# VHH binders against Putative lipid kinase MamU (mamU), part 15

Target 1, 297 residues: Putative lipid kinase MamU (mamU), of Paramagnetospirillum magneticum (q2w8p4)
Amino acid sequence: MRIAAIINERAGTVACLSPPVVAARLSAIWTSLGHQAHVTLAEGKDMGRAIRKACRDPAVHAVIIGGGDGSLSRSLKHVVGSGKSLGVLPLGTMNYVARQFGVPFDLDRAAVALADAVPTPTDLGRVNDRFFLIRACLGAFPEFIRSRDEARRKGGSFLDGALAGLTGLARGHRLIEAELIGPDVQARIATSFFMVSNNMCRDSDPFQLERERMDGATLGVYIGQGAGPFSLMDLGLQVAMGRWASNEALIRGSLPWLEIRTRQRKPLVSIDGEVEKMEAPFRFDILPGVLPMLVPK
Short names: E, the ipSAE of ESMFold2; O, the ipSAE of OpenDDE; V2, 0.75 times the mean of E and O plus 0.25 times the DockQ between their complexes.

## First folded at step 6 (VHH; framework vhh_podentamig1)

Design t1 (from s55 with D55S; at its last look DockQ between E and O 0.29; V2 from the best seeds 0.41)
Fold by ESMFold2, look of step 6:
Structure t1 (fold): chain B 297 residues (1-297), chain A 122 residues (1-122)
Amino acid sequence: as target 1 above (297 residues)
Amino acid sequence: EVQLVESGGGLVQPGRSLTLSCAASGFTFSFYAYGWYRQAPGKQRELVAAIWGGSTYYADSVKGRFTISRDNAKNSIYLQMNSLRPEDTALYYCAAGTYFDTLSGSYEFDYWGQGTQVTVSS
């Protein structure tokens, strides 16, 4: 097939291996497997321009993006509707998308796996006019995960990671007053966080945010403990101990759409690993099967 | 079919405790607000307690004596009634809905059970 690969040269993995060496190795692998490949190294705004150019090229069949979940998230607007298949090389920190689709983390194995991959229609989440493949979050939950993961990367134990995560929750302590509007829901609440995922997360894997499927045509909606008798720290502790799926104070469900109207006009949000301020209200929906993902066999 | 089925009612002595259960089926339990209402023959139906997530509401007449809770795995809602009084004698209904305001304690319920009788007498 005709592959256009765009590699974020600032990604840590790429920098460690030298960007030109990475590009040459990928090209050699795909060529040896009988594909026509063009590998572009880019950074910053040049990533978006390269991806858009590849998506407009009628000779290109597949666009493969090398970077973390943030690089991939930025590309979604160019790929949707282009007629191209999308592949991902896991060159970032957490690489939730690569993990979800079973892409090997070893560069050579990943390249081979994507070359044999089957284009598979995949759902896409949307908040306002932004697409997401993993999830969108409001409130304290992303801070817990970030703090825990940073401690674990530095060689900390599981319990050290759990402690760091709880510390991160304390730093982000803020209750969210919001109105929720859905197909058969109208409620006003105060709570610690919202997480809206592209499909439902697996019950048995609370730390990886892995979804059971990517073609269920639904949002996963998760709402943490409010200001009542359950504390943010208790929820954070249960998540750290692997009890997230069984926590009765955690509201979870499947919805085709949801609107969240926060009292704060421009709260911090996290969309596929990108933290930014976004203006309320937040209108979520699901777009079934709009993204042909390259999924390894 | 959406259903709410109460159980656990009965005859109890004043000062004793009783736990009511409500089994919910046919809808996603964890997303609904749930409540317990009671009605004595000469009185209007009264909201006793309500719950959504970590947010709870209690009527003044039962505050400190009754506790509402939920179990997502069993799709069940409970009302723990302690220090029961003869005035607590009523038919107790489980209710569910998705139109509510936990900040003001205002709940509108659309689904109702058939009720379970609680009688407190010596």
Scores: ipSAE 0.491, ipTM 0.771, lowest interface PAE 1.5, mean pLDDT 81
Fold by OpenDDE, look of step 6:
Structure t1 (fold): chain B 297 residues (1-297), chain A 122 residues (1-122)
Amino acid sequence: as target 1 above (297 residues)
Amino acid sequence: EVQLVESGGGLVQPGRSLTLSCAASGFTFSFYAYGWYRQAPGKQRELVAAIWGGSTYYADSVKGRFTISRDNAKNSIYLQMNSLRPEDTALYYCAAGTYFDTLSGSYEFDYWGQGTQVTVSS
């Protein structure tokens, strides 16, 4: 197959290995396996441009994104509907998507695995005009992510990031007041933690946020209960222990769609680990099987 | 249409046990809070027990005797009533909540069943 790989030059793993060296190595591996591969190093706005170009090239069969979950998430708008398969090189910090699909974290192994991967129809979540592969969150969780990522950017370890995130949760108590509208759902809520996931999550190893499946055609909806600072800290600890999905502090359910009407006009939202302000209301949908993901065998 | 249907009521002697059931339909069961209310003749309706997620509430008058539980797979709520007393005699209502405050743990109920009669008498 013909592979277009777009590598984020600022990705942590890439920076450590030298971007040109990474590019050459990837090309060599894929070529040796009988594929045609073009590797592009990009950053910032150029990343999106390169991805878009690759998705529009009729000769390209697969687009492989090297970076973090954020880079991958931002690529979705170009890949969906393009006919291209999407692969991910786990070159970021958390790499939840790569973990979900079993992509090795070792660069060489990942490259080999992706070359032999089969396009697998995968569900996508959508909030308004934004796709997400993992989850979207409202409330205090965006603060967790922000703090975590900040610590990591400063050279902190994974543990440092986690601790920073927990601290952030304790400090950043944000109450969400909203109306929930969905199939057979009509309720008002006040909570500090609200999460919508692509399919239902399960208990897993610490910080994996694994879904039960990626083709269940459902959104996972999670609402924090007793979401004061201490409760959030406990929840954070449970997350760190991989027991968050079944935690009694979370009210959970599945819906094919959900509309959230918040009192706040433009609250902070986390989308696949990226924090942004998004204007309410929020329409969440599940899009079954719309993304062909390269899943290693 | 949202429906709550109670069952399990009846006449029992003091000290005996009784389990009430409430079958819910017409909404996504897992998200809502649920409660049991009772109304005795000439008295106001009072909250007996409530459940939201894993959190439970009990009126002081029933603490240690009554247990509220839920089964999401069956869309059902239960009230196990032990050590029944004559003062427990009432029409018992199942209720479903439409408002949830996760910080305060408060909720409001807007959906109600028709009720099931519990009579405790010698």
Scores: ipSAE 0.417, ipTM 0.729, lowest interface PAE 1.5, mean pLDDT 87
ESMFold2 (binder alone), look of step 6: mean pLDDT 80; pTM 0.805

Design t2 (from s55 with A96R; at its last look DockQ between E and O 0.05; V2 from the best seeds 0.00; counts 0 for: placed apart)
Fold by OpenDDE, look of step 6:
Structure t2 (fold): chain B 297 residues (1-297), chain A 122 residues (1-122)
Amino acid sequence: as target 1 above (297 residues)
Amino acid sequence: EVQLVESGGGLVQPGRSLTLSCAASGFTFSFYAYGWYRQAPGKQRELVAAIWGGDTYYADSVKGRFTISRDNAKNSIYLQMNSLRPEDTALYYCARGTYFDTLSGSYEFDYWGQGTQVTVSS
């Protein structure tokens, strides 16, 4: 197999190691296992360029992204439809995707596991023109992430960021007013928390956000019920603790598609943990089996 | 159409209790916040109580005497008013809420009922 690996130089794990050393190590491992591997170190906009190049190379069979969930999410637009298999090295902070597919968190073990992995058709979520592998969120969660990241940029620890985010939510929040339109759904709602997931989430260990499966051909829809400041904090804690299916604060459903017409024209949206402003309305779709993911055996 | 309809107002003597009700329609009730406002003659409208999910807020003037609650199954909000005082005399409004800021004490509401008159007099 010919592997093109694009490693985010600013990824947390890589930053702790010498990026060139990481690259050399990965290359050596894959070569020793009988693969041809080209490892590219990149950051920012260059990462996208490198991924695009790899996806367009007819000689490449697999594209492996080393980074966080965000880096992976941004790569989807290049990988989908390219014919390439996608692998993930868990070099970020949360690494939900790697966890979902059972990729080891140890770099060497991950490299070995991916080399022997089987391309597995995987569902993708889509909101408007953006793919997501994990979830897209409206309301409190994007705001939380924004506050968290801001705190971290100022030198705060992971916990500091989390606390900053939660504190911000407790301070004040505007409900997202929206009209929901689906196959059998038509409702006007206002919520602090709206999440659409690639397939249904289940209760899991803390901070795992595990899905039931990645080939169920459905969107998971989770809506918070009128959470106030303290309720919102509690909801956040429960979510962090992996309480999805049993969380009474959330209304959940399974839909093949959903349109959300928000009152706000361009609200904050979280796509696989990255926050951006996106113009309403929001059309959510599930794309069954469109992404071949390298799944370790 | 969004609609809020208050009921339960009336004339009561000081020290007595009264329960106001607000029936909501035209939207999914359980997702919104709600509040009770009152406006006395010659005074500005003031927030009396609010409920955001399970969280509640009360004006200092009614704290310990009034209780706001909701029933999602009935699409209704309630204001239990105990130990009523003449100064509680006002037109009481039910409102649908969309925003809170606990630090500033700011609450935003977008729809209002027509109100129900509460008169406390000996």
Scores: ipSAE 0.381, ipTM 0.685, lowest interface PAE 1.5, mean pLDDT 89
Fold by ESMFold2, look of step 6:
Structure t2 (fold): chain B 297 residues (1-297), chain A 122 residues (1-122)
Amino acid sequence: as target 1 above (297 residues)
Amino acid sequence: EVQLVESGGGLVQPGRSLTLSCAASGFTFSFYAYGWYRQAPGKQRELVAAIWGGDTYYADSVKGRFTISRDNAKNSIYLQMNSLRPEDTALYYCARGTYFDTLSGSYEFDYWGQGTQVTVSS
C-alpha cells in the first residue's frame, strides 16, 4: 500500500534515536515488506500541515502518525472523511492510543505490525468542534495535568511533574456545579471532576484508559463525588488496587450523547491529554465507525 | 427493559425494623438517582428517601429512622426502616429518577416497581 508517515521529530523516542535515523529505518522496513512509503519529519504546526497534505493526496492509502497522543489528537479533523486509513506509532511518552489498539512499543515491531494491519472501523468522541480518541475531562483531572505540565516545562523531571500535579489537585478541591442533559436524564449536580471517554473504560482500570471496545457506539461517562485531595487520592488508590467497579465515589454511565453546562463559562478542560480553556456548554456525542484504524493482527 | 422489583415488606410490630430491597435491571445502574416512595390508604404518594451516588435525601417524617443505601455490585437499592410506627404503614415503591437536582434536593422519578406492603400494627 502507499504509506504517508508523518513523524514528530520532537517526540522523545525520535529525539533519542535521531530523527533521520528513525525515518530511514521506517522506510527500509516498509519497503522490505512491499509497501511504498514516504516518511516526513515535522514539528509543531508543520505536523498538521503535513498530515492534511497526506490526507488530500489521492495516491496515499494510509497515513501513519508517529508521536504522542497529542500529535494525533489535534490532527484527527484532517483524517476523518479523507478515505485514508490511520495508523499510529508509539513515539511519545504515554502512547495511550497505541496501547488501546495493541501496537507494539518497539519501533521495528510497530512498523511491521502496522504494515500487516487491516483497516478497522473505529468510533470517535466529539465535544463541540473537537474530536477525541481517548477522553475529555473537566475539574480536578485537568488541574493535575496543567500543574504537571507547567512543572515539566520549567525544567522539572517526570517525578517533579507528578508531585506538582498532586499539589494542583490539592488546591483544586472545590466542587464543580453542572447541569447534565442526556437522552433519559436531566440533573443538576456538584462534582469533583467529569470524564467522558470514547466508549466505556474497562471495569477495573479507568485510569489506564483501556476501553472494552472501540466500536460500541457509546460514550463512557464518569462522575466524581469526593472533594479535596484526600478523596481524590483515595479514588486513585482504589483504582490502582482494582476496586473501580465497587467505588461509590465514582458514578459511571453509558450514553450516546450528553450535554454538560458548567457555571464557569470557560473552565479548564483536557482533551486527549491536551489542556485548554473551552467555552461551555459542552456537547458530547459519539461518531460510530468513522475512523478506519490500522489495527495489528 | 427497565425493571425495578421490590421485596422485604411485611407485618411488624411498632418499634421494630424492616429492610426493603429493590433489584434493578435493564440499564447502567450506578448512573441514576433512586428513591423510595410510599402511599398510605387515602393519601397521595410521598417521597421517603432518595440517593444519587453518595448523596442522600430524607423526608422529615423518617429522618433519623430510615436509611437509604445502594449496592452497585448487586444493582440494588435498600431502605433500612428502624423504629417503625403505625403511620409508616404503606405500600412502598422503588423508583428511578428522570430529573434530579442534588443541590436543591429536588427529585423526579419515571420508573416504579409494583410496590411492597409494610404494615405496622400489634
Scores: ipSAE 0.510, ipTM 0.782, lowest interface PAE 1.7, mean pLDDT 82
ESMFold2 (binder alone), look of step 6: mean pLDDT 82; pTM 0.817

Design t3 (from s55 with D55S A96R; at its last look DockQ between E and O 0.43; V2 from the best seeds 0.00; counts 0 for: pae E 3.8 > 2)
Fold by ESMFold2, look of step 6:
Structure t3 (fold): chain B 297 residues (1-297), chain A 122 residues (1-122)
Amino acid sequence: as target 1 above (297 residues)
Amino acid sequence: EVQLVESGGGLVQPGRSLTLSCAASGFTFSFYAYGWYRQAPGKQRELVAAIWGGSTYYADSVKGRFTISRDNAKNSIYLQMNSLRPEDTALYYCARGTYFDTLSGSYEFDYWGQGTQVTVSS
């Protein structure tokens, strides 16, 4: 098949092995397996441009992306409806998507597995007109990410970023006041943490954000109950103590759609780990089977 | 349509225990708060316990003796009543709450079941 691979040259694995060496190795592997492969190294805005070009190319059958979950998330609009299948290489730090679909961590094995995979219809989340593959969050989590990223951009280490994120959580005292509307839901809440995931998370480790399945045609909805800015850390501690399935501080459920009407007009939101302001209200939908993912095996 | 069906009431001796159950249907169970009210003969209803997620409330008269819980998989709410006293004799109602503040634990309730009778007497 004709593969267009777009690789984030700044990803840690790519940087360690040298970007041109990674590109050449991937091309050689796929060519040796009988595929036509074009590997593009890119970063930042060039990633999205390259992905859009590949999705619009009628000769391309599969688009394979090597990068972080956030860059992938912003490009999903080009893949959905394009007729292309999507593969993800585990070249970032967290690699949630690759892990969810069982892509091997070894570069060579991952390349072989994706080339041998079949397209599998996969659900996609949407908030307003934005797709998300993993999750969208309101409240404490966007503040953590903002503070962490600011410290890292100012030259801070990983630990400096983590500390800045935690101090951002500690300073976040504002509750989200909102109305929740769903098929059989109508309630008003005040909470510090709100997350909507693409399908339900596994109860074993919510910070890895693994899903039980990606074709369940449902949103996962999670509402924190802890007082003040420490709800995310409290949730993490509860899971570390093996209390996820019986967590008393977490409201969770499954819905095919949800609207949340926040009192604040344009709160911070986190969409697949990237923070921005977005105008309320927020309509969440699940889009069953719209994303043909290359799933190994 | 919203339904709350209580069960588990009965006649028991003082000092014994009893578990009340409430089965819910007709709405998305996991996103609401729930409470148990009781009404003794000739008295007004009083809230004895409430729960939203892991947050609980108990009236002073039942603290340390009653425990409210919920099971989202079974769409059910429970009230474990230990060390029962004659003054606990009442009709017990399950209730659903549609407004709640996760910090303060304030509740507004909009639906009640038919009730289940608990009688504590020798």
Scores: ipSAE 0.250, ipTM 0.625, lowest interface PAE 3.8, mean pLDDT 80
Fold by OpenDDE, look of step 6:
Structure t3 (fold): chain B 297 residues (1-297), chain A 122 residues (1-122)
Amino acid sequence: as target 1 above (297 residues)
Amino acid sequence: EVQLVESGGGLVQPGRSLTLSCAASGFTFSFYAYGWYRQAPGKQRELVAAIWGGSTYYADSVKGRFTISRDNAKNSIYLQMNSLRPEDTALYYCARGTYFDTLSGSYEFDYWGQGTQVTVSS
């Protein structure tokens, strides 16, 4: 197999190990396993360029991205439809995608696992023109994610991040008046929390946001009721306690598509951990099996 | 096929309690709103209670006496009726919501069961 690996030079793990050293190690591992591998170190806008180049190379079979969930998410537009398999090296802070697909967090083990991985058709979520592998969020949750990730980047533990996130959630409380349109349902609501996930999340592991499957051809839709900051904090606590599924303040559903119309023209949206402003309305879709992911055996 | 099947109705004395159940099938239970309607003889069908997630609505006539709930794992809706009165005598219907406005408290429904008879009499 011919592998094109694009490594984010600014990824936390890479920065600690030295980017050239990481590149050399990866190349050596994959070569020793009988693969042809080209490792590219990149950052910022150059990441996209490198990924695009790799996806357009007819000789390349797999594109492996080393970075966080955000870097991976931004790469989707190049990989989808390219015929290439996508692998992820968990070099970020949260690494939800790697966790979902069982990629080891140890660099060497991850490299070995990906070399022997099987391309597996995977569903992909889409909001307007943006793909997402994990989730897209509206409301106060983008602030939660931002604060959480910031704490983690500063060397905080998972708990530190969670607490920071909760604090951020409270500080960033925002009530969104929205119209929801689905296949057989319409709603008008005011809430501070929208989450749309690629497939349904497991009820038992809210922190990991693990999906039962990534080929269920459905969106998970989660809406918080009780728009007050205290309600959100309570929800956060319930999530931390593993009781989020039973929380009456949380509405959950499985839909093939959803449109959200907001009064705000360009609210903050979190897409796979990256916060950006996106123009309303928001059309969510599930794309069944469109992404071949390298899944370790 | 979308199906709602009510159960739990019967004859009860005033002041007693009764729990109605509605089993839903033929569609994804999650995310929809649900409601209970009742129709007394010679009267129009009226919304008694509605639920979406944790949000609930109750008609003034049943407020404080009736409780609507749902169990997603069982695809079921319930109506706990306490302190029943003769005027609560009606055919009770379970309904699936198509539209719900939590801001205005308005609900629209598209599917109903066959109903279960509740008779409150001394």
Scores: ipSAE 0.466, ipTM 0.737, lowest interface PAE 0.8, mean pLDDT 88
ESMFold2 (binder alone), look of step 6: mean pLDDT 81; pTM 0.816

## First folded at step 8 (VHH; framework vhh_podentamig1)

Design u1 (from t3 with T98K; at its last look DockQ between E and O 0.64; V2 from the best seeds 0.00; counts 0 for: pae E 2.4 > 2)
Fold by OpenDDE, look of step 8:
Structure u1 (fold): chain B 297 residues (1-297), chain A 122 residues (1-122)
Amino acid sequence: as target 1 above (297 residues)
Amino acid sequence: EVQLVESGGGLVQPGRSLTLSCAASGFTFSFYAYGWYRQAPGKQRELVAAIWGGSTYYADSVKGRFTISRDNAKNSIYLQMNSLRPEDTALYYCARGKYFDTLSGSYEFDYWGQGTQVTVSS
């Protein structure tokens, strides 16, 4: 096959190995396996351009994004509907997507695995005009993510990150009053925690965000019942302990769509680990099988 | 089709306990609120208990005696009734919540079961 690979030059793994070296190595691997591969190094807005170009090229069969979950998330709008298969090189910190699809974290192994991967129809979540492959969050969780990642960037351990996240969550705690509208259901609630996932998460460690399937054509909806900082801290502790899914204070649902109306006009939203401001209301839906993902054998 | 099926009703003596069960089917169980209603002869239907996730509501008349719970794995709702009184005699209905306002404590329900009779008599 003909592969177009776009590599984020600022990705952590790439920075450590030198971008040109990574590009050359990937090219060599794919060529040796009988593929035609073009590797582009890019950053920021240039990545989008490169991805668009690749997706418009009729000769290209697969687009491989090298970066973190954020880079991948931002690429979705270009790849969806293009007819191209999407592959992921786990070059970021968390690499949830790569983990979900079983892509090795070792660069060479990942390259080899992707070369022999099978395009697999995959569901895609959407919030308003933004696609997400893993999850979108509202409330205090974006603060958790921000603080966690900051600690990790400073060289902190996973535990350090988690603790930092919890602290950040506590400091940034804001109760969100929201109206929820779904199929044959309406609710008014005040909570600090909303999570909408692409398909249901397993009752496992929330940090892994494992899913049983990515083709279930459903959104996972998770709402915290705790409105106070102590409840939120408890939830955070349970999350850290991998017991969040069994928490009775967590409302869980499987829905094909959900609308969230908030009093705040433009709250912080976490989309696949990246925090941004998004204008309310938030309309969530699931797009079944719209994204062919390269899944290693 | 949405279905709610109650069970566990019967005749009991005052002071005894009884557990009602409601089996739900035909919809996504975990997301909805649920409630138990009762209707005594000649009286209006009244909300006895409600549950959404871990949040619960109880009528004053049953507080401390009744416990509502749910089992997502079994798609079931339960009402544990302790220290039963003659005034608890009623037809008990399981209900699915259509609207739930946790800020005001208001619940609206759209589906009910056929009911199960509870009679408390010496």
Scores: ipSAE 0.496, ipTM 0.756, lowest interface PAE 0.7, mean pLDDT 88
Fold by ESMFold2, look of step 8:
Structure u1 (fold): chain B 297 residues (1-297), chain A 122 residues (1-122)
Amino acid sequence: as target 1 above (297 residues)
Amino acid sequence: EVQLVESGGGLVQPGRSLTLSCAASGFTFSFYAYGWYRQAPGKQRELVAAIWGGSTYYADSVKGRFTISRDNAKNSIYLQMNSLRPEDTALYYCARGKYFDTLSGSYEFDYWGQGTQVTVSS
């Protein structure tokens, strides 16, 4: 098949191994398996442009993105409706998407697995005009992410970022007053946070973000019953360490769509780990099977 | 399919206690609000208690005497009724919320059980 691979050359794994060496290695592997491969090294805005160009190329069958979850999330708008299959190489820090689909973390094995995969229809979440593969969050969780990212951007280590995130949670937390509108429910509530995921998370580990399936045609809706600042600090610490597994702290639901109307007009939101202020209301839905993912056998 | 099945009603004397149960099935239990309604003969149906997550609501006529609770592991809602009085005599219904405002205590329900009779008499 005709593969267009776009590799974030600033991803830590790529920089450590040398970007031209990574590109040559991927090309060699895919060529040896009988594919026509074109590997582009890019960063920043050039990633988006390269991905869009590949998605518009009628000769291309598959687009493979090498980077973290953020690079993938920002590019979903170019892939949806393009007719291309999407593959991911786990070259970022957390690599939640690669984990979800069982992509090997060894570069050579990942390249082979993706080339040998067939497209698997995969659901995609949407909030207003934005797509998400993992989740969107309101409340305490976006504050943790914002504080962490600010510390990392200012030259802090991963640990400095984690400490800044926990400090942000501990410093202040406010309940979110919101109206919820769904197909068979309408509610006005006050909670510590909302999380809306692409499909339901596994019951045992909602904060590890593994979904039970990616073709269930449903949103996972999680509503916090937060207590005091120390409970939020513990939650934030477990999330930062990837070990939160309790369903008792969360009210959960499965819905095909949901609208959230917050009292605050522009609350802080997190969409696949990227934090920003966004204008309410938030209209969520699920797009069943619109994303043909390359899933290893 | 949404189902709510009440049980635990009966004839009791004034001042005694009774626990009503409601078993729910056919949906994700923990997401919704639930309530207990009662209707005496010839009277309007009235909301007695409601629950969503950790938030509860009680009608003034039962506050301090009745306690609503839920058990997510058993997909069940309960109404503990203490210090029963003859005016508590009614058919009691379990219901799932169609609309709920936990701040004001306003609830509207769209699925009900068949009801369980509670009769308080000497």
Scores: ipSAE 0.403, ipTM 0.698, lowest interface PAE 2.4, mean pLDDT 81
ESMFold2 (binder alone), look of step 8: mean pLDDT 81; pTM 0.811

